# VHH binders against Ras and Rab interactor 2 (RIN2), part 16

Target 1, 92 residues: Ras and Rab interactor 2 (RIN2), of Homo sapiens (Human) (q8wyp3r787to878)
Amino acid sequence: FQNYLRVAFQEVNSGCTGKTLLVRPYITTEDVCQICAEKFKVGDPEEYSLFLFVDETWQQLAEDTYPQKIKAELHSRPQPHIFHFVYKRIKN
Below, E stands for the ipSAE of ESMFold2; O stands for the ipSAE of OpenDDE; V2 stands for 0.75 times the mean of E and O plus 0.25 times the DockQ between their complexes.

## First folded at step 11 (VHH; framework vhh_rezetamig_d1)

Design t3 (from f6 with S104L; at its last look DockQ between E and O 0.79; V2 from the best seeds 0.00; counts 0 for: pae E 2.7 > 2)
Fold by ESMFold2, look of step 11:
Structure t3 (fold): chain B 92 residues (1-92), chain A 124 residues (1-124)
Amino acid sequence: as target 1 above (92 residues)
Amino acid sequence: QLQLQESGPGLVKPSETLSLTCTVSGGSISSRSYYWGWIRQPPGKGLEWIGHIYHSGSTYYNPSLQNRVTISVDTSKNQFSLKLSSVTAADTAVYYCARHKGYLYGRTPEFDYRGQGTLVTVSS
């Protein structure tokens, strides 16, 4: 039932900023990337993707996945997980 | 239908590098939905996930193996590969390439296709 997703934007020279986006449960990672490209005003959106960052480890999210479902699964665990959804360059 | 086929040497000497290739047919490795991974099953034991690669080249590895593992993808050949360095007898196993929706942190990936497997024996 979550409709909002916090996404950080990571860039080498500007640090990390974040926005809370309207992301309904059935909106895909690909759609979130399109929203992020617009909101963060990137000029080369094909070079960016949405990543899951947890415990110093990055995983690129496949485009036909659902970030709200991933978030719900992580929250369902007995111990709190510290995680971030991060819009960043694929090749860094 | 989609088929995955492992290829590579079945015998590897201790301290050398195990090298396998998976050829994907009946479907594209450039799928936006799937990760391409390697799993293994040592004799008498359960399956162990080694790691996966997305078609972009982005990898995620089992932390217990990550310092010895390299997974690569060649989308033009519809193939992906495994290299496991510094092998010992403990690395003897049946190795499978597999497709899955991805590995969430702290979860085993759900596989929908797997190759037939290839036994790799580490022995002098």
Scores: ipSAE 0.372, ipTM 0.701, lowest interface PAE 2.7, mean pLDDT 86
Fold by OpenDDE, look of step 11:
Structure t3 (fold): chain B 92 residues (1-92), chain A 124 residues (1-124)
Amino acid sequence: as target 1 above (92 residues)
Amino acid sequence: QLQLQESGPGLVKPSETLSLTCTVSGGSISSRSYYWGWIRQPPGKGLEWIGHIYHSGSTYYNPSLQNRVTISVDTSKNQFSLKLSSVTAADTAVYYCARHKGYLYGRTPEFDYRGQGTLVTVSS
């Protein structure tokens, strides 16, 4: 497992606003969200979550999921997929 | 012990909307650890994942059904529901509501709990 996780803020193409997090393979989405809240200086973290964007679809990640495992699994697939982890507001 | 139970009409006419409700007992759907999903098994075919909803109301649907599927959640009733519009005979199946921890794009998730299933037949 790689020890880094690239997370975009608010949108897939956030430009320079994205952050590369140094995280352990077993880190949870909940933990990643906490890190993101700090890194992106979000004042209302309860309104944000970590999303997986792949093949033009959004998936909110449950708190007990493992983004690093998801990343590894997606990389291991025969068919390559461009995917992004995005820390963004939850839709109302 | 967590229990899931499907309810709704077992017969739907073509072009109408299939509506099912899953009642969860023995645990809260407000859990932040799980997704609440729907799957189905047409006669003679394998399981097909339809979609899921998170406690926040965020949904994720199978791309093959995305345009016809709506999943909603009612935390006050500890229920979540499925609507499948414009049904055809191809939508005849045993429908299950289920709980799962994770879903990876393109693969049916593993379920730790699911209902007994309810047959929904699309027929005129």
Scores: ipSAE 0.826, ipTM 0.902, lowest interface PAE 0.5, mean pLDDT 93
ESMFold2 (binder alone), look of step 11: mean pLDDT 83; pTM 0.849

Design t4 (from f6 with S104V; at its last look DockQ between E and O 0.64; V2 from the best seeds 0.00; counts 0 for: pae E 2.7 > 2)
Fold by OpenDDE, look of step 11:
Structure t4 (fold): chain B 92 residues (1-92), chain A 124 residues (1-124)
Amino acid sequence: as target 1 above (92 residues)
Amino acid sequence: QLQLQESGPGLVKPSETLSLTCTVSGGSISSRSYYWGWIRQPPGKGLEWIGHIYHSGSTYYNPSLQNRVTISVDTSKNQFSLKLSSVTAADTAVYYCARHKGYVYGRTPEFDYRGQGTLVTVSS
């Protein structure tokens, strides 16, 4: 496992708004969200969540999932996929 | 102990919509730790993941079924439902509702609880 996780803010192509987080392999999505809330200085973190964007589909990640494990698994696929972790508002 | 139970018609005509409901007991679907999903097993075939819903209402579907699948949640009833439109004989299967600890794109997720399953036959 790598000890970094790239997280975009609000959208996949957030340009320079994305941040690289230094996190341990066993960090949970809940923990990542807390880090993101601080890093991106959101005032209402309860309205945000971590999403996985891959192959034009969005998946909200449950709090007890492991983004680093997801990253590792996606990297291990025979067929490469471009994916993004995105910290963004939950749709109403 | 958590229990999941599928309910709905066991017979659906071609081109109609398959509708199933999963009633959850012994635990809340409002948990932030789990996904609530649907899986099916056609006769003589392996398990196929259909999709899941999170407590927030966010859904994620199998790309192969995405255009025909709708999963919804009713937290007040502690239920979540599956709708599969435009069914054909290929949709005949035992359908299971299940709780997932997580999901990785393109793979059938691991689940710790599932219902006993209900056979849905598509036939004229």
Scores: ipSAE 0.835, ipTM 0.908, lowest interface PAE 0.5, mean pLDDT 93
Fold by ESMFold2, look of step 11:
Structure t4 (fold): chain B 92 residues (1-92), chain A 124 residues (1-124)
Amino acid sequence: as target 1 above (92 residues)
Amino acid sequence: QLQLQESGPGLVKPSETLSLTCTVSGGSISSRSYYWGWIRQPPGKGLEWIGHIYHSGSTYYNPSLQNRVTISVDTSKNQFSLKLSSVTAADTAVYYCARHKGYVYGRTPEFDYRGQGTLVTVSS
């Protein structure tokens, strides 16, 4: 029941890059942030969080939310939504 | 023993700003697991989600209201607030502050705690 989650990394000095993570369906945002800190090699992980970007609006995801559930819910909507999970600084 | 209590004026004039404060007691607003939100219920209508704030200051608002809404958090006072600008009679409602988990998009989130509510009437 393994799944994949595409996460973009947004940083002022390097622009935007992305990675596809191998994750369990019920992975928490906290766990995704831990993986992202390692994969994107950030030195100050407490300054970063996972955000959802949809309809030109940002939402910081609380630690015990489930990105795979969010993805499934957005895909189930009647019209397609363009969305991104973005690992970025909390104050950017 | 978490409690949420709304405070603020019950009467606001058209075109002015509605301002409410929610005081959280029996728990910390700095939770990494919860969002702190505002909802309202106009007379004879269902609940409408206004928006929420995370303890970091990150906000997410109902798109129908977002150009008029500001939600703020003051972690030192264990409080969060609502400002709704340019009000009209359509903004008359019972306003609740509340705590919730989970992602919300286009629907009222399910809350595990909410305040008793305060009626705000917009009238000349």
Scores: ipSAE 0.442, ipTM 0.748, lowest interface PAE 2.4, mean pLDDT 87
ESMFold2 (binder alone), look of step 11: mean pLDDT 85; pTM 0.866
ESMFold2, look of step 12: ipSAE 0.402; ipTM 0.736
ESMFold2 (binder alone), look of step 12: mean pLDDT 83; pTM 0.846
OpenDDE, look of step 12: ipSAE 0.809; ipTM 0.900

Design t5 (from f6 with G102D E110T; at its last look DockQ between E and O 0.04; V2 from the best seeds 0.00; counts 0 for: pae E 9.7 > 2, placed apart)
Fold by OpenDDE, look of step 11:
Structure t5 (fold): chain B 92 residues (1-92), chain A 124 residues (1-124)
Amino acid sequence: as target 1 above (92 residues)
Amino acid sequence: QLQLQESGPGLVKPSETLSLTCTVSGGSISSRSYYWGWIRQPPGKGLEWIGHIYHSGSTYYNPSLQNRVTISVDTSKNQFSLKLSSVTAADTAVYYCARHKDYSYGRTPTFDYRGQGTLVTVSS
């Protein structure tokens, strides 16, 4: 497992707003969200979550999922996929 | 102890919509730790992951079924449901509702609880 995780803020193409997090292989989505809340200085972290964007689809990641595991799994696929982890507001 | 139970018609006509409900007991679907998903096993075939829903209502579906699948959640009833439209004989399968938190993109996730399953036959 790589010990870094690139996370975009609010949108897939956040430009310079994205952050590269140095995280352990088995860090949870909940923990990543906490890191993101601090790094992106959000005032209401309860309204945010970590999403996976891949193949033009969004999915919210449950708190006990492992983004690094997801990253590794996607990299292991025979067919490459462009994917993004995005820390963004939960839709109402 | 958590229990999941599928319910719904066991017979659906072609082109109609398959509708199933999963009733969860012994635990809340409002958990932030788990997805609530649907899996099916056609006769003579392996398990196929259909999709899941998170407590927030966020859904993710198998790309192969995405256009026909709708999963919804009713937290007040501690239930979540599956709708599969435009069914054909290929949709005949034992359908399971399940809870899972491990996820592999486009693959059947590992689930820790699953219903007994209900056979849904598509036939005219």
Scores: ipSAE 0.832, ipTM 0.905, lowest interface PAE 0.5, mean pLDDT 93
Fold by ESMFold2, look of step 11:
Structure t5 (fold): chain B 92 residues (1-92), chain A 124 residues (1-124)
Amino acid sequence: as target 1 above (92 residues)
Amino acid sequence: QLQLQESGPGLVKPSETLSLTCTVSGGSISSRSYYWGWIRQPPGKGLEWIGHIYHSGSTYYNPSLQNRVTISVDTSKNQFSLKLSSVTAADTAVYYCARHKDYSYGRTPTFDYRGQGTLVTVSS
């Protein structure tokens, strides 16, 4: 099956750019970060990570998690959720 | 006090479906704060999370098993169930039903209550 994940790139001086990435269910957060570094053309990828914004709260995703599993869980909840996956700098 | 009890056949033939039921007593399965799940431990191995269900019917499965797993809930009987299709010898394990109290996104699921476990052997 083809699976896609919408990821926003947040950069302090350029605002936000979004891309729809091919992310199969077995792709880890670490691998998504590598894909994002290439697709968003960052020069210092060690300074970035994938974050989840949900319920007005940010959470940095651990490298061994699966973003498609997290997305599926959020979609399957009984109440509507607004969430975004965001590739952004780790430091405040 | 809350109690969880597994029930179901202890022997299953290869390629058939493993089916277990968990009966919850001393508390209600219809909770906003908890998920109801299944965990297994193959002989000599660690615990493996299979999946869990919210009382509304929403399910969450281990990706390595999700094509073979169905978890269901019957709130009127205070029960939830596991079906694991197309079993092989690798599915021989002690199966536990469990209550998952909480997890943040991206953490492995944990449980605060579980049943005593039931051994299911897959044998020809």
Scores: ipSAE 0.010, ipTM 0.212, lowest interface PAE 9.7, mean pLDDT 81
ESMFold2 (binder alone), look of step 11: mean pLDDT 83; pTM 0.844

Design t6 (from f6 with G106D E110T; at its last look DockQ between E and O 0.22; V2 from the best seeds 0.00; counts 0 for: pae E 3.6 > 2, placed apart)
Fold by OpenDDE, look of step 11:
Structure t6 (fold): chain B 92 residues (1-92), chain A 124 residues (1-124)
Amino acid sequence: as target 1 above (92 residues)
Amino acid sequence: QLQLQESGPGLVKPSETLSLTCTVSGGSISSRSYYWGWIRQPPGKGLEWIGHIYHSGSTYYNPSLQNRVTISVDTSKNQFSLKLSSVTAADTAVYYCARHKGYSYDRTPTFDYRGQGTLVTVSS
């Protein structure tokens, strides 16, 4: 497992707003969200979550999931996939 | 062990509001991991997703029902509720409260827990 996780803010193509997090493989989505809230200086982290964008589909990740494991799984697929982790507001 | 239990009247008159409450036990609805939703199954038809709510109050409704549906949450009681206004016979169904995670905006949620269901009949 690589110890980095690229997270975009609000949108997939966030340009320079994205952050590269140095995280252990067993870090949870909850922990990643906390890191993101601090790094992106979010005032209401309760309304934010970590999303996976892959195969033209948005998926909200539960806080007890493991983004690094998801990343590893996606990389292990025989067919390459373009995917993005995005820290964004929950749809309401 | 997580348990969800529906409660509310089993009979509603046309044009009235259907009201149901889901009581959650064995786990907190204040978890950031899950959405809490409602689904229904009319007689002879498949399951229909109604909507869900996050513990913070954020809601997402089925567009086909959006104008008549209100879902609310009471974290202090570990409950969430459904209100469906202006009911007709078409709203007769077994209603289930349910939990899901890993929600995809592009498809119906996959529920990992749900209640036993409660029949609500719309009749004069």
Scores: ipSAE 0.244, ipTM 0.637, lowest interface PAE 1.8, mean pLDDT 91
Fold by ESMFold2, look of step 11:
Structure t6 (fold): chain B 92 residues (1-92), chain A 124 residues (1-124)
Amino acid sequence: as target 1 above (92 residues)
Amino acid sequence: QLQLQESGPGLVKPSETLSLTCTVSGGSISSRSYYWGWIRQPPGKGLEWIGHIYHSGSTYYNPSLQNRVTISVDTSKNQFSLKLSSVTAADTAVYYCARHKGYSYDRTPTFDYRGQGTLVTVSS
């Protein structure tokens, strides 16, 4: 089975857009950031990272974490969770 | 061996700012995998998570405290800190610094290492 990760790109001047990435099951946050920098054509990738937005809060995901595992954990809860993976600037 | 040690004043006056530092030894706080955080235990009560910081400076705070909390990191000293402003007697607790893996939606962030704790009393 193929594995997909929906990632929103948030930029101050251009708003928010999204892409569905086809990724390895054990892709790291660091690897997702590299893919996002290419897909969203970001010129300064060191200023960006992947964040989890859930329950009206933001958390920067550590580079050695696995977004697909986080997604699976959120889906395993008995109540529906609304969450987004967002590629955005670390500052702001 | 990874060790975390809290330091700071044990007595703070009401309305002032509680300030603590955690010194990390036996490992680096510039970890790609972990967050650095603070928890507390008021007398006779359970543990309360305060917040954590990633080495980038990115923070996540307990919503009930977020208006009064600042957590910062100094990677050159291998330290991170807590400032809790406008304290009252309700802020009297044993404060612990900790290493966290992250936040799960239905659970508070868990930790795998914790300091010995330091009692901070808020009193006139």
Scores: ipSAE 0.284, ipTM 0.667, lowest interface PAE 3.6, mean pLDDT 85
ESMFold2 (binder alone), look of step 11: mean pLDDT 84; pTM 0.861

Design t7 (from f6 with K101R; at its last look DockQ between E and O 0.81; V2 from the best seeds 0.00; counts 0 for: pae E 3.9 > 2)
Fold by ESMFold2, look of step 11:
Structure t7 (fold): chain B 92 residues (1-92), chain A 124 residues (1-124)
Amino acid sequence: as target 1 above (92 residues)
Amino acid sequence: QLQLQESGPGLVKPSETLSLTCTVSGGSISSRSYYWGWIRQPPGKGLEWIGHIYHSGSTYYNPSLQNRVTISVDTSKNQFSLKLSSVTAADTAVYYCARHRGYSYGRTPEFDYRGQGTLVTVSS
């Protein structure tokens, strides 16, 4: 089981900060976004989403995906990958 | 219920841009749960995933094609599109639009709905 998820918070015109969230293994992206909106105190949560950043590319995660499962799959690959989960505005 | 239909020219000249549109009926492209993607099958070959788009406009592309591909969405028309630039004969294939659920980095997505496909031939 993985009970922790590291999420970076990215603001336009600001640096990037991160928090380690205590989460259930089957937490959805939607639930992570809800937690992030509260933890990072965003006033307009509908403008944010969770993204996966791997190898200089971004992918917005659909709300019913499972970040812990994605993390486990990326770690299981034979070639190491550096990746980040990032809570950020959809349109930047 | 849900249907996807490809449309666009069936013949494209080398070095030009292949352009296709997928029209979605029986469901909304604005779903928060699904991605909308393009796949192709060259004659006698297997399926190759091209890329996908979320209704927000967020895209993710097959790295082997990413410098030539653009996928767009028009939620008001319930449509999404493919543009593939600088085509060669190697781009001749049956092109399908499709719906899928998951992330796909380094893995071909599993699609739950697919159009009937449209043959695009690249030839002089």
Scores: ipSAE 0.255, ipTM 0.650, lowest interface PAE 3.9, mean pLDDT 86
Fold by OpenDDE, look of step 11:
Structure t7 (fold): chain B 92 residues (1-92), chain A 124 residues (1-124)
Amino acid sequence: as target 1 above (92 residues)
Amino acid sequence: QLQLQESGPGLVKPSETLSLTCTVSGGSISSRSYYWGWIRQPPGKGLEWIGHIYHSGSTYYNPSLQNRVTISVDTSKNQFSLKLSSVTAADTAVYYCARHRGYSYGRTPEFDYRGQGTLVTVSS
């Protein structure tokens, strides 16, 4: 497992607003969200979550999922996919 | 013990909307650890994942059904529902509501609980 996780803020193409997090393989989405809240200086973290964006689809990640494992799994697939982890507001 | 139970009409006419509700007991759908999803098994075929909803209301659907599927959640009733529009005979299947962990992408997730299933037949 890699020890880094790239997380975009608000949108997939966040440019320089994205952050590279140094995290352990077993870190949970909940933990990643906490890190993101701090890194992106979000004042209302309860309204944000971590999403997986792949093939033009969004999926909110449950708190006890493992983004690093998801990353590894997606990389291991025969067909390569460009994917992004995005810390963004939950839709109302 | 967690229990899931499907309910809804077992017969739907072509072009109409299939509607099912899953009632969850013995646990809260407000859990932050699980997705609440729908799967189906057409006669003679394998399981097909339809989609899921998170407690927040965020949904994720099978791309093959995305345009026709709507999953909603009612936390006050501890229920979540499936709507499948514009049904055809191909939508005849045993439908299951289920709980699962982990993300879904291009694979049917593993379920730790699911309902007994309900047959929905599309016929005129």
Scores: ipSAE 0.860, ipTM 0.926, lowest interface PAE 0.5, mean pLDDT 93
ESMFold2 (binder alone), look of step 11: mean pLDDT 83; pTM 0.849

Design t8 (at its last look DockQ between E and O 0.70; V2 from the best seeds 0.00; counts 0 for: pae E 3.4 > 2)
Fold by OpenDDE, look of step 11:
Structure t8 (fold): chain B 92 residues (1-92), chain A 125 residues (1-125)
Amino acid sequence: as target 1 above (92 residues)
Amino acid sequence: QLQLQESGPGLVKPSETLSLTCTVSGGSISSRSYYWGWIRQPPGKGLEWIGHIYHSGSTYYNPSLQNRVTISVDTSKNQFSLKLSSVTAADTAVYYCARHKGYSYGRTPDAFDIRGQGTLVTVSS
């Protein structure tokens, strides 16, 4: 496992706003969201969640999932995939 | 022990909407660890992943069915539902509701670890 996780803010192509988090493999999505809330200075973190964008589809990650494990799994696939972790507002 | 049970009509006419409900017992769908989804197996074919929903209401659908699929959740009833519109004979299958762990970006049915016994839905005029 790599100890870094790149997280974009609000949108996939937010190169200037994206941040690289140094996180352990066992960190949960909930924990990552907390880190993101602090780093991106959001005032209403309850309105945000961590999403996986891959193959032109969005998936909200459950709080108890492990983004680092998801990242590792995606990297292990025989077919390469471009994917992004995005900290963004939950759609209403 | 977690149990899932499908319910709904076993016969649907072409062009109508297939509607199924999954009742979850022995555990809450408001889990932070799982998604709740649907898979199906047409006769003579393999399992197909339809989609899932998180208790928050966030959904993720198989792109091949995305335009016709709606999955909803009712946390108060500990249920989630499937609607598949504009059905054809190709939608005849045994439908399973199932629990899915952390991620389904592979869109594979084996991502689900627990499922109901399944219910046959036949599309016929």
Scores: ipSAE 0.756, ipTM 0.878, lowest interface PAE 0.6, mean pLDDT 92
Fold by ESMFold2, look of step 11:
Order: sequence, then structure tokens, then C-alpha cells
Structure t8 (fold): chain B 92 residues (1-92), chain A 125 residues (1-125)
Amino acid sequence: as target 1 above (92 residues)
Amino acid sequence: QLQLQESGPGLVKPSETLSLTCTVSGGSISSRSYYWGWIRQPPGKGLEWIGHIYHSGSTYYNPSLQNRVTISVDTSKNQFSLKLSSVTAADTAVYYCARHKGYSYGRTPDAFDIRGQGTLVTVSS
């Protein structure tokens, strides 16, 4: 079973890029962060996390969260929600 | 067993700051899976989500309240807190601290799977 997850990388100095990740269906947020650290070649991965941007707000995703389940929940809502998964630095 | 207990004053004067603390026992607030948050129920009305926080300190607030709300964690005491500034009579409610499921997008009360017994806070002159 093939799954894809679109993740944007946000870095202040470099601007934004996006990549489509091939992931297993039950991938955790922690595992996505590991893949992102490798793919985006960050040297300090402990300073980054995966965030959900939706309704003009940011939410850091908990490590044992399942991004594919969140995506499914958002698609099932009565109104369309524009959302992005973003790998970016944690802000205090 | 995980337990949540609200504490703080039950009476607050208009224009002052409402301040509550939630003590978590039987589990760690530094959860990999959960957020910690506040909901309230004004008299005769439904539940309203106030906001929640991840143990890293990242906060998420109801947009209608966000200019007046601060939620904080103290992981060393296994506690999190609510400050709501500039209160009015409209802020009179039963306030609950609660655990957010973490795997859900939810910004509503239905994203919380356990909560405290609640504490009534009355805003009155």
C-alpha cells in the first residue's frame, strides 16, 4: 500500500520548498521528522518539528501523531480546509 | 490512573485576570501523544474550546479569545495554567482542564478525551 505525504520545508534564509514523501500508512510524526531531516539536509534536527498550518494557525504535531489520519480527518470535514504540513524550526 | 484537577479563585472582578492551574497526576504532562488544554461552559450554553498546549510550549488558541489568553506549562510540577485577562461577565463559566487526543486536528471540545471535574468562575463586581 503506497502513501504519499506532501511536506513543505520552511527555512528563513532559503525560502520554502516542498517534497512529496513516500511513506507507510501508519507513519508517525517523529518518523516524518527523521525523513525530513535527511531529505532537507538539516544539521540540527532537534530544533525542527512537523507542523500543521490550517485556519491561519500553526500547531506543532505531537510525536506519536499520525499525519495520514489528520489528513483524512481534514478531508472529511463539512467544509474544505486548506492545510499544509510544514517542517520548520520550533519557536519557544 | 490519570487525573486532572483544576485550582484557582472562584470569583474574579471585572477587568482583572482569571487565573487557573491544572495539576496532572498518574501520568506525565510531557506526553508524546497528547496536548493539554482548557474548555469552558457558560451558564445555559454549550462547551467552548479555549486553547491547548504541547509540552514543548507551543500554544493554540481560540481566535475569539487569543488576545486575552495565555496557556503555559510547568513540566517540573506536572502542571499547566490558564490566564484570561480583562474579564467581563461573559467570562462567567465552568472551566475544565482537559487532555487533547493529539491525533486529531480538532479545535473544539470534542477533541478532548478526559477532563477534570470543572470549577465555576464567576465574574462579578
Scores: ipSAE 0.316, ipTM 0.692, lowest interface PAE 3.4, mean pLDDT 86
ESMFold2 (binder alone), look of step 11: mean pLDDT 87; pTM 0.891

## First folded at step 12 (VHH; framework vhh_rezetamig_d1)

Design u1 (from t4 with V104I; at its last look DockQ between E and O 0.81; V2 from the best seeds 0.00; counts 0 for: pae E 2.3 > 2)
Fold by ESMFold2, look of step 12:
Structure u1 (fold): chain B 92 residues (1-92), chain A 124 residues (1-124)
Amino acid sequence: as target 1 above (92 residues)
Amino acid sequence: QLQLQESGPGLVKPSETLSLTCTVSGGSISSRSYYWGWIRQPPGKGLEWIGHIYHSGSTYYNPSLQNRVTISVDTSKNQFSLKLSSVTAADTAVYYCARHKGYIYGRTPEFDYRGQGTLVTVSS
């Protein structure tokens, strides 16, 4: 659905946790990162970004991309894809 | 005002590594909104996306090429580069560096700027 975005928080020492965010359909990656920094209580938000994990490959999402658009595109492909949006440190 | 300029050898021997650099001027490669990529056009074929890099160093490659491709960024020189290993005659093409926005997965990206292109010939 257009108003939900599942985001995993990946931290080296704490494993992975997730939250389902209620977001507007045109939310940007920059805005998602702001929400994630607050929700996951990170102290150094400039070191984190939103990544897409699909087909065993990571892709850092630029700030003015639209995660809901990406989700819709991946769901519309002829073959379904398993993918995750992950808020994690850029260096990892 | 943004300009992208390819540089590197125009002739590469089979089995060696093709190496190109793109110099960005009139803008910063450290943009948080853009990806910096490489595309090529083999003779008689359309454009083929090779891959891209974000200013942080994070890369995403065309799956058909990914085991032979390395794209790197040097933000201090406002440059990014392509290395394509183990080349054959099939890698002969015009190579372009390019900028694009938005998410790309499994499709040819939409470029808003590209260089003039440089022909790289793979030949003995």
Scores: ipSAE 0.453, ipTM 0.758, lowest interface PAE 2.3, mean pLDDT 87
Fold by OpenDDE, look of step 12:
Structure u1 (fold): chain B 92 residues (1-92), chain A 124 residues (1-124)
Amino acid sequence: as target 1 above (92 residues)
Amino acid sequence: QLQLQESGPGLVKPSETLSLTCTVSGGSISSRSYYWGWIRQPPGKGLEWIGHIYHSGSTYYNPSLQNRVTISVDTSKNQFSLKLSSVTAADTAVYYCARHKGYIYGRTPEFDYRGQGTLVTVSS
């Protein structure tokens, strides 16, 4: 696994900004969210989560999932997929 | 111990909406570690993953069914439900609610707990 993870921050009525996080291979989604909250200066992190966007679909990642493993999995597929990890507000 | 139990009509007419509820006991669906999903097994066929919902209400559906599938959660009742619209005979199957964790993109997930299943027959 590579030691970086690109995460896009999506806010309502604002542009999407991306950051490259230096993370260990087995960092959890929970930990990534904490890093994102800090880096994007989110004041209400409980309202946000990490999502995977791939093939025009959104998937919220459970806290104990491993984004780096997901990344590696997607890269290993026979067909390349364009995917994004997106830190954004949870819609209720 | 965690238990999942499906409930709902076992007979649905074509073009109508299949509706099932999963009641979870012995654990909370508000867990941040698990997804709550639906799978089905048509007669003579393998398991098909339908979709799942996270405690937040975020859903993820099988692309082959996403236009007809709606999964919802009621944390106050510790339940989640499945609606499958515009059913045909092809939707006849044993339906299971189940719990799983981890990444499931492009795969049928492994479930650590699953209901006993309920047969839903689509027939006029």
Scores: ipSAE 0.821, ipTM 0.905, lowest interface PAE 0.5, mean pLDDT 93
ESMFold2 (binder alone), look of step 12: mean pLDDT 83; pTM 0.850

